# VHH binders against c4kar8: the designs that were tried, part 365

Target 1, 263 residues: c4kar8
Amino acid sequence: MAELSTPSPASPAPLDGGRGDELEKFTLRGARQILQLLQDLITHRGLITAHTGGGHSFMTAVLKVDEERGRVVLDPSPDPQANRRALAAPRLTCVTQLDGIRIQFPLVGLGEGQDKGRPALFAPLPAEMLRLQRREFYRLQVPLAHELSCLLKAEDLARKPVEVSARVIDIGAGGVAVVVPTGAAEFVIGGTLPACRLALPDGEPIELDLEVRNLNRQTQRNGTEQLRVGLRFAALPRAADTRIQRYIFKTERALNAKARGGL
Below, E stands for the ipSAE of ESMFold2; O stands for the ipSAE of OpenDDE; V2 stands for 0.75 times the mean of E and O plus 0.25 times the DockQ between their complexes.

## First folded at step 22 (VHH)

Design gd7 (framework vhh_vobarilizumab_d1; at its last look DockQ between E and O 0.62; V2 from the best seeds 0.74)
Fold by OpenDDE, look of step 22:
Structure gd7 (fold): chain B 263 residues (1-263), chain A 125 residues (1-125)
Amino acid sequence: as target 1 above (263 residues)
Amino acid sequence: EVQLVESGGGLVQPGGSLRLSCAASGFTFSDHDMAWYRQAPGKGRELVAGIDSGGYTRYADSVKGRFTISRDNAKNTLYLQMNSLRPEDTAVYYCAAQRTFEGVTYYAPSEYDYWGQGTLVTVSS
């Protein structure tokens, strides 16, 4: 009876291969966002795989965040050798998951500490945290209360320029889905809508170019027909991308908090 | 003005004992984690012992069982009782303070807010 050695789940290869530009879209660099995400990890007792290099890793968790000193406190490994490796490593790569989203962040300058007499590790707060939302698949369903809208510059059947205020129903890093009244404008898949305006709750509308990617006619429960238009961000300035990502992140957190009975 | 003043250092024979004191002033002593560090000639500064505001202690392995750190908050004084002294304990001993954070103490020299001038301990036959 040959014991089928269940292949040890291959440690997910560090996502080295994604084009640097795409990863930037998912990288949080704001101090407040970083702090909030770390606090979320604490709240959810998220287990973190800490990679020390050389194929070595250990399990840890964020115990505390010292905002004033700018320190993150980690649970040490039960293995003293792992802790020695961590302290000697020039960089610790931390990988975790929160609400199905992969989170990765570097820690540098690890030190030894104590938390109420228990051994602890600490490091400066990460300068950045990567939140990998599968862009292709994750769309935030926009709460109706947010009243997100997009002013579309389109053409009617007569090719006359028209402006259509569309409700945003979902948003992702790559684009938005909107609903428009049937017949409000003519949309062509692959067509570009220039100088559109996306309205987010946090400030002035974002001007952007949109590409029509899909069209779906939907019948509402009341029998009214609407056109769902899937739009890709054709050219998104970095500042706009950051605002969109911030909105998505903030909204997801709020929704998750509500789902957990916290609001 | 914040001051940490070490005292009690001196020459002692191997196997002897010393008691170091650190008098703190200019800050709320009870709200700070305290530590003794030492620096031997030609070596880096290393942790000897730490005591947080809650009274939890930490010792370097080299001094465990021989040294005892204690604090008197009423006197704003940190102590280090050193027994069974060895030649390798020869160093300048420094008192250090860091503001406490929710029971967390950071045992790295860079994390301390205040340092004393140090007191020399020489263990020699």
Scores: ipSAE 0.854, ipTM 0.943, lowest interface PAE 0.4, mean pLDDT 90
Fold by ESMFold2, look of step 22:
Structure gd7 (fold): chain B 263 residues (1-263), chain A 125 residues (1-125)
Amino acid sequence: as target 1 above (263 residues)
Amino acid sequence: EVQLVESGGGLVQPGGSLRLSCAASGFTFSDHDMAWYRQAPGKGRELVAGIDSGGYTRYADSVKGRFTISRDNAKNTLYLQMNSLRPEDTAVYYCAAQRTFEGVTYYAPSEYDYWGQGTLVTVSS
């Protein structure tokens, strides 16, 4: 039996299911592509976190791919309870990284097998695999000293246009998260905010269209309420993308230098 | 043509023994993982025991210690020795074969390429 206080190891979390539409362009569905990626995981002995739901996961690896039958063979957990949870789960979400590339894929229909007397798990080949370069999933926590802001062109509760200056708290290739005072504007998940302006330290603000992806009301310790708004870049021009990636790279390099130098 | 022919079933009192045989033809027996499955009335097929091409075995918990699977590759025959039989063992017993892939056996009924017609085992007073 597993120790009660340690139900799962520290692991890469699956990407949020609410990102399904924005992740579609990074989803591999071709049989050849899937087989090659699984073979790469075998060759590099990639360590995989398999999520069974309810906050439970276990470490595994792809042992073999049976191309003729269309099956993937996985290393079981040493913990029999983890294996039972995996077999009972409607879906096993596998997450791993191969040379800086995040890989995520579902397995459905998990079954028990043996490999020369050793226990094994198996499933049909996944119908899809996410393959994301670091830039596609990474979100930089913006240092407070940078004071990044985004001018949002939104509507108030009376459907009147308002402009809200929001502090950017994180930024990645696909979007930003911002905070605004509660009641500053009405935000609707799926809504589009045209002609917003993202202020980066270098150069003039970037004009871009944003789509509201998530909302979270937060109460600070002093009782002040704010709204965290997750925003996706609708169609990011190449020049804007380059500036955002450069900002992320420079900021990470500076943070790494500070960690090494003890600043 | 592939054939798996079971024999040795019958009526047995509780506590008795039976030995099932499965004669295989039409494929290379030594390249296949073999298994016995059973199906009681109104239930799905369940694994009883398996033996892979290398001789490694697996048993359902319900039969462990009472049943022994074996194979004779020279005779293309799979066996199941069933001891200490219980009324719960009453079922049609099926021989199944799965082409070996690099020593891996997939233990689900849908994964087997060939099935026999079954032999009835009844355990009753």
Scores: ipSAE 0.708, ipTM 0.883, lowest interface PAE 0.7, mean pLDDT 88
ESMFold2 (binder alone), look of step 22: mean pLDDT 84; pTM 0.850

Design gd8 (framework vhh_vobarilizumab_d1; at its last look DockQ between E and O 0.60; V2 from the best seeds 0.70)
Fold by ESMFold2, look of step 22:
Structure gd8 (fold): chain B 263 residues (1-263), chain A 125 residues (1-125)
Amino acid sequence: as target 1 above (263 residues)
Amino acid sequence: EVQLVESGGGLVQPGGSLRLSCAASGFTFSDHDMAWYRQAPGKGRELVAGIDSGGYTRYADSVKGRFTISRDNAKNTLYLQMNSLRPEDTAVYYCAAQRKFEGVTYYGPSEYDYWGQGTLVTVSS
């Protein structure tokens, strides 16, 4: 007898390191808090995606926490190559969820061991663990039909002011990602774009300041080049934040209703 | 003071046998996972064999079938029976102990809390 397993949608990818300032208030650094959170992962049998770098990852779990020695004991991969990559990696970035709360933590100094005769991995306890409610880390993939756009007040390659209407591809509580044609404007990481305008489907555009956090040049399937620009909201007024969260909530409900009714 | 004292090393011809002993004192022997490590000239320490507090054993691939690790908790003594010795077994052999934790053994020499002074085993014609 075969059973179809359909995993819940999840974002196992690590959160961008460029969001570190905005995530600091959700970072646990207390030894007791870290031990308790790791123990909760054991108790709830939390599945963990361990990222080893180079686009590689494997599934693991926390088996035990040795408080006296300061070690966390992990389940090895059944794939020997994944274990070799993990042991060679300077750092693992572990990502998981507990009761819908995203948990992310680094492990450094991975070693081999055994647990009652079975192979195991271990590492020193993490010095920090990120613990986020969905609102704090979630990014809605914006449906094309919504045609969400953001008017960017940037500079061209000659450092002259230009306005670029950029398509919003994802949006969350802390920022947006947009795409623009390559060469439409000059963007520098850490640069600020004042008085940009985010157009949501209902209501007036939101005026906001944006900071460039990341840039990625992408070649589309058809050969077209575009620039993906990750933008952080600088100071976001409460009313603007409310409108963004309402948009995300309503859009998710609409997408979920289509999936449940159409599948 | 914790002490681990190895004995039983010496010069032996290829194909011969030796039995190493490690007498432990200053800690609760039955609460520790024990191991034999060895270090050949110019090389790092490598695992030879381990035996945890529950009696489960492990061996380096190079010694499987030739060496047998055992422990006597009543005598606080760890043993290594070494048969079919080869020149590549020439090394200083060290007894090591790490604190027991829920059936877990952490591999690697840096994970062991206590070490003996070593006993030299030389295998040559």
Scores: ipSAE 0.636, ipTM 0.824, lowest interface PAE 0.9, mean pLDDT 87
Fold by OpenDDE, look of step 22:
Structure gd8 (fold): chain B 263 residues (1-263), chain A 125 residues (1-125)
Amino acid sequence: as target 1 above (263 residues)
Amino acid sequence: EVQLVESGGGLVQPGGSLRLSCAASGFTFSDHDMAWYRQAPGKGRELVAGIDSGGYTRYADSVKGRFTISRDNAKNTLYLQMNSLRPEDTAVYYCAAQRKFEGVTYYGPSEYDYWGQGTLVTVSS
């Protein structure tokens, strides 16, 4: 009876090959966001796979974040050889998951430390953290309390320009879904809505072009019919993308905290 | 002004003992993790021993069992008792200080906020 050695699940290869442009949308570079995400990893005791190169990795965790010194403290490997490799590596690639979202970040300049007499590793805070939300699959359900809206520049049946204030029901890195009253405007799949304005809670509306990707008529519980419009961001400035990502991140954290009985 | 002043260095025969002292001033000594580093001729600066504000110690493998780091917070003084000295222990010994952070000590020369001028220890027959 040959014991079928179940192949150890191949550690997912670092996503090297994604088009640099798409990954940029999921990359956090804000110091506050990075600190918060690291703190979340601490809070959730997230296990991290640290890759040292050459096919070697070890399991670690973020133990502490020193904001003042700009240091992240890591749990060392129980394997001294792994720690030596980590310290010798020009770069440590850390991979983890939080709330179903893959997180990847580099650490450079690892050093040896001590935490209350126990060996520790430390590094400067990462300059960036990649939070991979599959754009195609992740849509943040917008809380009603946030009152996100999008001013749509559309046309009516007579092709007369109309402005429609639409409620945003979900948002992702690639677009928004909105609801509009039936008959408020004529939408054509594949059509572009130029110079629309997305209102986020954190500042001035974002001007952007939207492409209509989906149309669904929905009947509300009260019998009222609404049109759900799926919209893609046709052209999104980097600053706008950053704001959207920040909003999604912040909101997701708040929702998750609430779900866990916190806030 | 922050000062770390090392003393106690000198010439000693192999197998001998020395006690180094580092007098600290100009900062809150009790709120800093302290360490001894050494630099031999032609070599980089290396950790000899560290002691955090909580009293936890760390030693380089080369000095483990022979050297003892201690601190007197009332005197703002760091000590290094060196026993069974060897020729390879010949170096300039430096006192270093870093601000404490939640029981974490960062080892590495770049992680220390303050340094002394050093004291020479020569182990020779």
Scores: ipSAE 0.847, ipTM 0.937, lowest interface PAE 0.4, mean pLDDT 90
ESMFold2 (binder alone), look of step 22: mean pLDDT 83; pTM 0.838

Design gd9 (framework vhh_vobarilizumab_d1; at its last look DockQ between E and O 0.55; V2 from the best seeds 0.70)
Fold by OpenDDE, look of step 22:
Structure gd9 (fold): chain B 263 residues (1-263), chain A 125 residues (1-125)
Amino acid sequence: as target 1 above (263 residues)
Amino acid sequence: EVQLVESGGGLVQPGGSLRLSCAASGFTFSDHDMAWYRQAPGKGRELVAGIDSGGGTRYADSVKGRFTISRDNAKNTLYLQMNSLRPEDTAVYYCAAQRSFEGVTYYGPSEYDYWGQGTLVTVSS
């Protein structure tokens, strides 16, 4: 009876430092966003793998967040040696998953505490949290109630400039999909639409350049034809990217809360 | 003004006993987690014992079974009963306070909001 040695779960390869620019798009640095994500981890009792370095890790969970002191409280390992390693480590790398999205964040300056008389670990709030949505592929389906729109600066068949108000149907870090009436404008794959305006619910429209990536004709249930246009963000200011990410995050959270029967 | 005033320190022989007191004023004592720390010459400040606002206690391994931390909220006073004292217990003992948060106590010198001036305990034959 050959003991099938269960393959040791491959240590997640250290995220190779070279794709630093792409990771920035997925990094949350806003205090409110970080707090919210930590609260979500508490609510969902998300298990966290805490890496202490040297190939060592232990399972933990966020127990509490102290916003006033700026502390996160963690469940300690049942292994005292693991806790000693954690406390001695200059950095703890926490990895978890929430709603299929990988979350990674560093903790620095771990200390020992108690939670209601039970041993606990604590650290300062993370300065950043990486939410690795396969953003390249993840597109948030925009709720109809949000009435998200994009003013497209395009050309008609006569190459006359036209402005088309398009409904945004999905949005991701890399772009948007919009629907326009058939014949409203001529779109060319690979073409650039300069100085378009994306309207988000949280403020003034964002001016951005868009690149046409795909065109799909869709027939609506009522028999009307619409053109779905996939658009890439060709030039996106950092502030705009942050706003878009915030919107996506907020909306996803709301949708997930609704799906769980909360609202 | 917030004040923590330690008392009860002194010279004692090995095997002897002392009782330290810390009188607190200027804050709501009952809403704070309290602790005794000590600092021996040439060493860092280390936790001796902690007591949370709910009465939960923690002790350093070196003092377990010998020291007892207690609090009197009516008197705004923290106590440390020290029995079976050893030369290695020689240190300045500090009273510390931190505001309680949902039953969480943070250990470490940097986590305390208030500190006393300390009282010297010398254990020597």
Scores: ipSAE 0.825, ipTM 0.919, lowest interface PAE 0.4, mean pLDDT 89
Fold by ESMFold2, look of step 22:
Structure gd9 (fold): chain B 263 residues (1-263), chain A 125 residues (1-125)
Amino acid sequence: as target 1 above (263 residues)
Amino acid sequence: EVQLVESGGGLVQPGGSLRLSCAASGFTFSDHDMAWYRQAPGKGRELVAGIDSGGGTRYADSVKGRFTISRDNAKNTLYLQMNSLRPEDTAVYYCAAQRSFEGVTYYGPSEYDYWGQGTLVTVSS
């Protein structure tokens, strides 16, 4: 076998509900599509993280899909407390990955049953399933040594133009997260930063428009106050998209080779 | 067209026995998981016993060891042998059917597709 390890198979945390509009185009609502996707999970023996709320979750799998009755049958947890939490939860949020595709769906109305004498859980078929290719949800954590930066064309408190060179801490197909010193500029969630420049290692910086999606104040180990700014790419040109994906791919390949000791 | 018809209820003394029957028609009996439920006045329906299409059984704790569920697929009939009857067993007993899907039984009265009209069992001195 040439590979010493495999990538982690699942992303257990649900995607943030604040991304709802962004995710709508990846949401399946057709009954036939939902049935087929659940059947694919059965066929590939997909392991599912089921979130019951309050930070609790358990591992499960889809055992069967009853098309005529409209039910999905799930493997219960060996932990009785996890099963009790699941049965009491108003909503179970299921997250899994199949061939690099992230799948997320809600189950409502969980009940108990049996499958050939063995305990089982069941629920009505979900009304929707989120199906995302890895590209649509993945964020590469940028190695510090790369020193990736993004020049932000923002405004100060007096609404005067200011340029801020921000370090990029993660990057994905849809955006970046950056850090800036507190007070370097004023950011408004939903605001647009036109004509920013993203510096990738190969070639000229990419000019792009960014939209502020989230803000988080951080205190560093040395006491320095920073602002984490989550930014979405607006209207990204194909050439820019290609360069970003190439950077992500090459960086992951290099990180995976380093993890295998240069194999 | 589907019918479940219970029989065998009646008045019995504590410690006595009754045998309930449920005659089924209008569906393929052997493809259904069957159950007996009961309902006392002012209470919800509760499971008494279930038997799946493969013959596997389950019982409410309150009747385990005293009641026996069985089925005769050739006669399309479900049975409940009730021994050592107690006053708290007094209820209307209902036959219920749920189509079995690949060995799966869904618990809970809302998951049963067909119900009989019930037969009264009264346990009293």
Scores: ipSAE 0.675, ipTM 0.860, lowest interface PAE 0.8, mean pLDDT 87
ESMFold2 (binder alone), look of step 22: mean pLDDT 84; pTM 0.845

Design kh1 (framework vhh_vobarilizumab_d1; at its last look DockQ between E and O 0.60; V2 from the best seeds 0.62)
Fold by ESMFold2, look of step 22:
Structure kh1 (fold): chain B 263 residues (1-263), chain A 125 residues (1-125)
Amino acid sequence: as target 1 above (263 residues)
Amino acid sequence: EVQLVESGGGLVQPGGSLRLSCAASGFTFSYYAMAWYRQAPGKGRELVAVITSGGSTSYADSVKGRFTISRDNAKNTLYLQMNSLRPEDTAVYYCARVEVWYVDRSGTTYTFDYWGQGTLVTVSS
C-alpha cells in the first residue's frame, strides 16, 4: 500500500556545463549501465524534473524502457502546454535524486505516442547519464567569519615564484574557489600550482596540488578589482578528503541550525 | 477478456468492393489505436491501415486511395472499406489493437498485442 519514501527533487537545476571534465568520471555511457539506472528509477518510482529550456520544466517519471527498440517512455504532463514545449525542445534535460544520489540525463528526439491506450512521451535511450552522490556536486559557500584561506604557490608575470594568500569563497569535494587581488600572480587555465596549503579551522593546513580550472575578473562596487580563481584538487589523500568533508558537514549543519532558529 | 471478431470477408471479383467489420469487447475501445493487417498464404504479415483514438489514419502504399479505415466508438466497431479490389489483395484480414505507437523523425512505429481470428478475402474471377 505505502510507497517507498524517496527524497523529492526541489526544482533542481541542471548542473553547470562548465564542469564537463570534472563530471566525466561520474558519467555513465555504457548501454548496460544506463539501462540498469533507468530500471532503478522505474523500480523506486523516481520523480523527475524535465527541463525544456527558457526556465520551463515539468514533472515526469520513467514509466518503462523498451530495450528492443531502444526507447524510454515518459509520463506526459497533465498541462498540454508543457507537453508541447517538451516536444518542441531540441533536448530535454532530466534531473532527479534517488536517496543521496543525483541523476541527470539528456533526452533528444522526443516524440508523442501512446502506450497501451494511454498517452506517453517517447525518446531514444540517453547516450549518457550522470550519477553523483551529494558530496560529489555540492559546493559550500564559506562564511566570512571562518576566514578560510589557501596559500597559493604561483608565479608573477616574470615567471618569478610568488606566494599568494587567497580567501576561499566556496569549497566542495573536488576543489575550491578563491579570490585574489588582480595582478597578485599569473594564472593559466590548465596550469598546476604545486604544494599549496589549504587552511581549515581545525588542524594543520593541508598541503595539496591545485589545477586552475577557470578565471573570472571581478570589479567590486567601490572599484576594487579581484580575480576569482576556480581550483581543482589534484591527487587528494584520503585523510585530507575526510577533513574537507568533515568541515563541509559541520559548517552546513551549523548554517542550517541558524536558519531554522531564524524561522 | 479482450476479444476482436472480424466479419465481412468473402469472394469478390477484381474491381469489386467489400466492407470488413471488427467487433471489439473487453476493453475501452475509444482509448486505443486500431489497425487492420493481412497475411496472404505463404507470405508475411502486412500492416494495411491504422486509425488512432483521435481519428487520424494511415495506410500502406499498396492500398492508398482504395481502402478507408474508420471507427464507431459508440458501437465499439472498426471498419475497413475496400474498393477497387485486386487479386493481390487476397489475404486473411485481421483486426488488431495497437499496443504502442509513437512518432519520431523516421516515422511512426506500431506494435500490437491482440488480434482476431481473421476473415478471408478472396479476389478472383
Scores: ipSAE 0.454, ipTM 0.802, lowest interface PAE 2.0, mean pLDDT 86
Fold by OpenDDE, look of step 22:
Structure kh1 (fold): chain B 263 residues (1-263), chain A 125 residues (1-125)
Amino acid sequence: as target 1 above (263 residues)
Amino acid sequence: EVQLVESGGGLVQPGGSLRLSCAASGFTFSYYAMAWYRQAPGKGRELVAVITSGGSTSYADSVKGRFTISRDNAKNTLYLQMNSLRPEDTAVYYCARVEVWYVDRSGTTYTFDYWGQGTLVTVSS
C-alpha cells in the first residue's frame, strides 16, 4: 500500500508576471499607509512567509515598527541557516494575508541583532506594499455616513446633456457602483461618460471618465425604484488612483476595527 | 528596577592598569548586550567597548589592544580591564545596557536604555 504522499500545497509562487500596470493599482507607497499596514500585521500577529530566493523561505512575523529609525523588526527563524540566507539575500519577499487579502512586500538591507535582549532581524521599512484584492471581487461598501457622490455627465432620452448627482454605494480599484433615480438619465452599457466627478471625503472631486458596465433596477423597501449603475474607471490619473486606494484602505480598516468592537 | 552600578575607578599612573566592574540587576543580564562609555572632562560621551550576549566584542580605536570588555553572566557583572592607561583615558566611565543593536551593510547600530552613575578614572602622574 504505497502511501500517496499528498503533495504539500506548493507555496504560491511570488506573483512574478502580472501586468505591471494592474499591480500598481494595488501597491501602497504612502509612508503612513505602509506603517499602518505593518502595525495591523503586528496587531493581528500575522504570520509572514519570507522568501529568500532559490525556493527557500521561512516563517516570520513583524515584531515591531520603529518609525523613528525607519525600521521594521522581524522575528528570526529558529533555523540559523534560514537566517543566514535571509541576510545574504539581496531582497526578502514577504507574503502574508490579512482579512483574506494577500499582502506582499519586499525588504532589502536586512541586518541581524537584538531588541531588548531578543534576537531579531532588522530591515528598512518597505518602500511599497502590495495589497492584492481581486478587482473582480472586492468592492468596498461605502458607509452612508461618508456621502460619496459622483456627478455623472450623461444624456437624457432626448440625448440632451444632463448632470446627475449619484450616490456611490460601492467602490473598488476598477470602478464604482452608483444609484440614480429612475429616469434621471439614459445609460447604455458600454457607453462612456466623460469628465465625471467623484467626490471623496479627503479633498476636491476627482475628474474621471467612466464606462457603463452594468445596469440594474432596484426597488427599495419603500417602493421607490432606483437604478444601480456599475461604472468602470475608463481613464484614471495616477494621483486619483492613489487617492481612491487610500480611501478604500482607510475605510476598510475603520470598518474592520468597528466590527472587532473597537472604535 | 534596572540598576547598573559601576566600581573600580580611581587614580592610576600612566602605564598602569585598572579593572572596572558594573553590577547589573533588575533584568536578565545574560540576554543583553552591554557597553562601556566614557566622558572626559569637557568632552562628549564616547563609546569605549561593547560585548554582545554571545560574547562578541567591539572596541573604540582609541582603546583597542589596551582595553578588554568581558562579562560574567553568573555574577551579572560587566568588566572593563584597562591596561597601559594614558592621561587621555581620564574620564568618568559608564556602564550601559544595549536596548537595540543590529548589524547591516551600513555598519553596526546601538541604542541604550539604561546607564550607571559612572566611576571616575584619573590617569595622572
Scores: ipSAE 0.803, ipTM 0.919, lowest interface PAE 0.5, mean pLDDT 89
ESMFold2 (binder alone), look of step 22: mean pLDDT 84; pTM 0.823

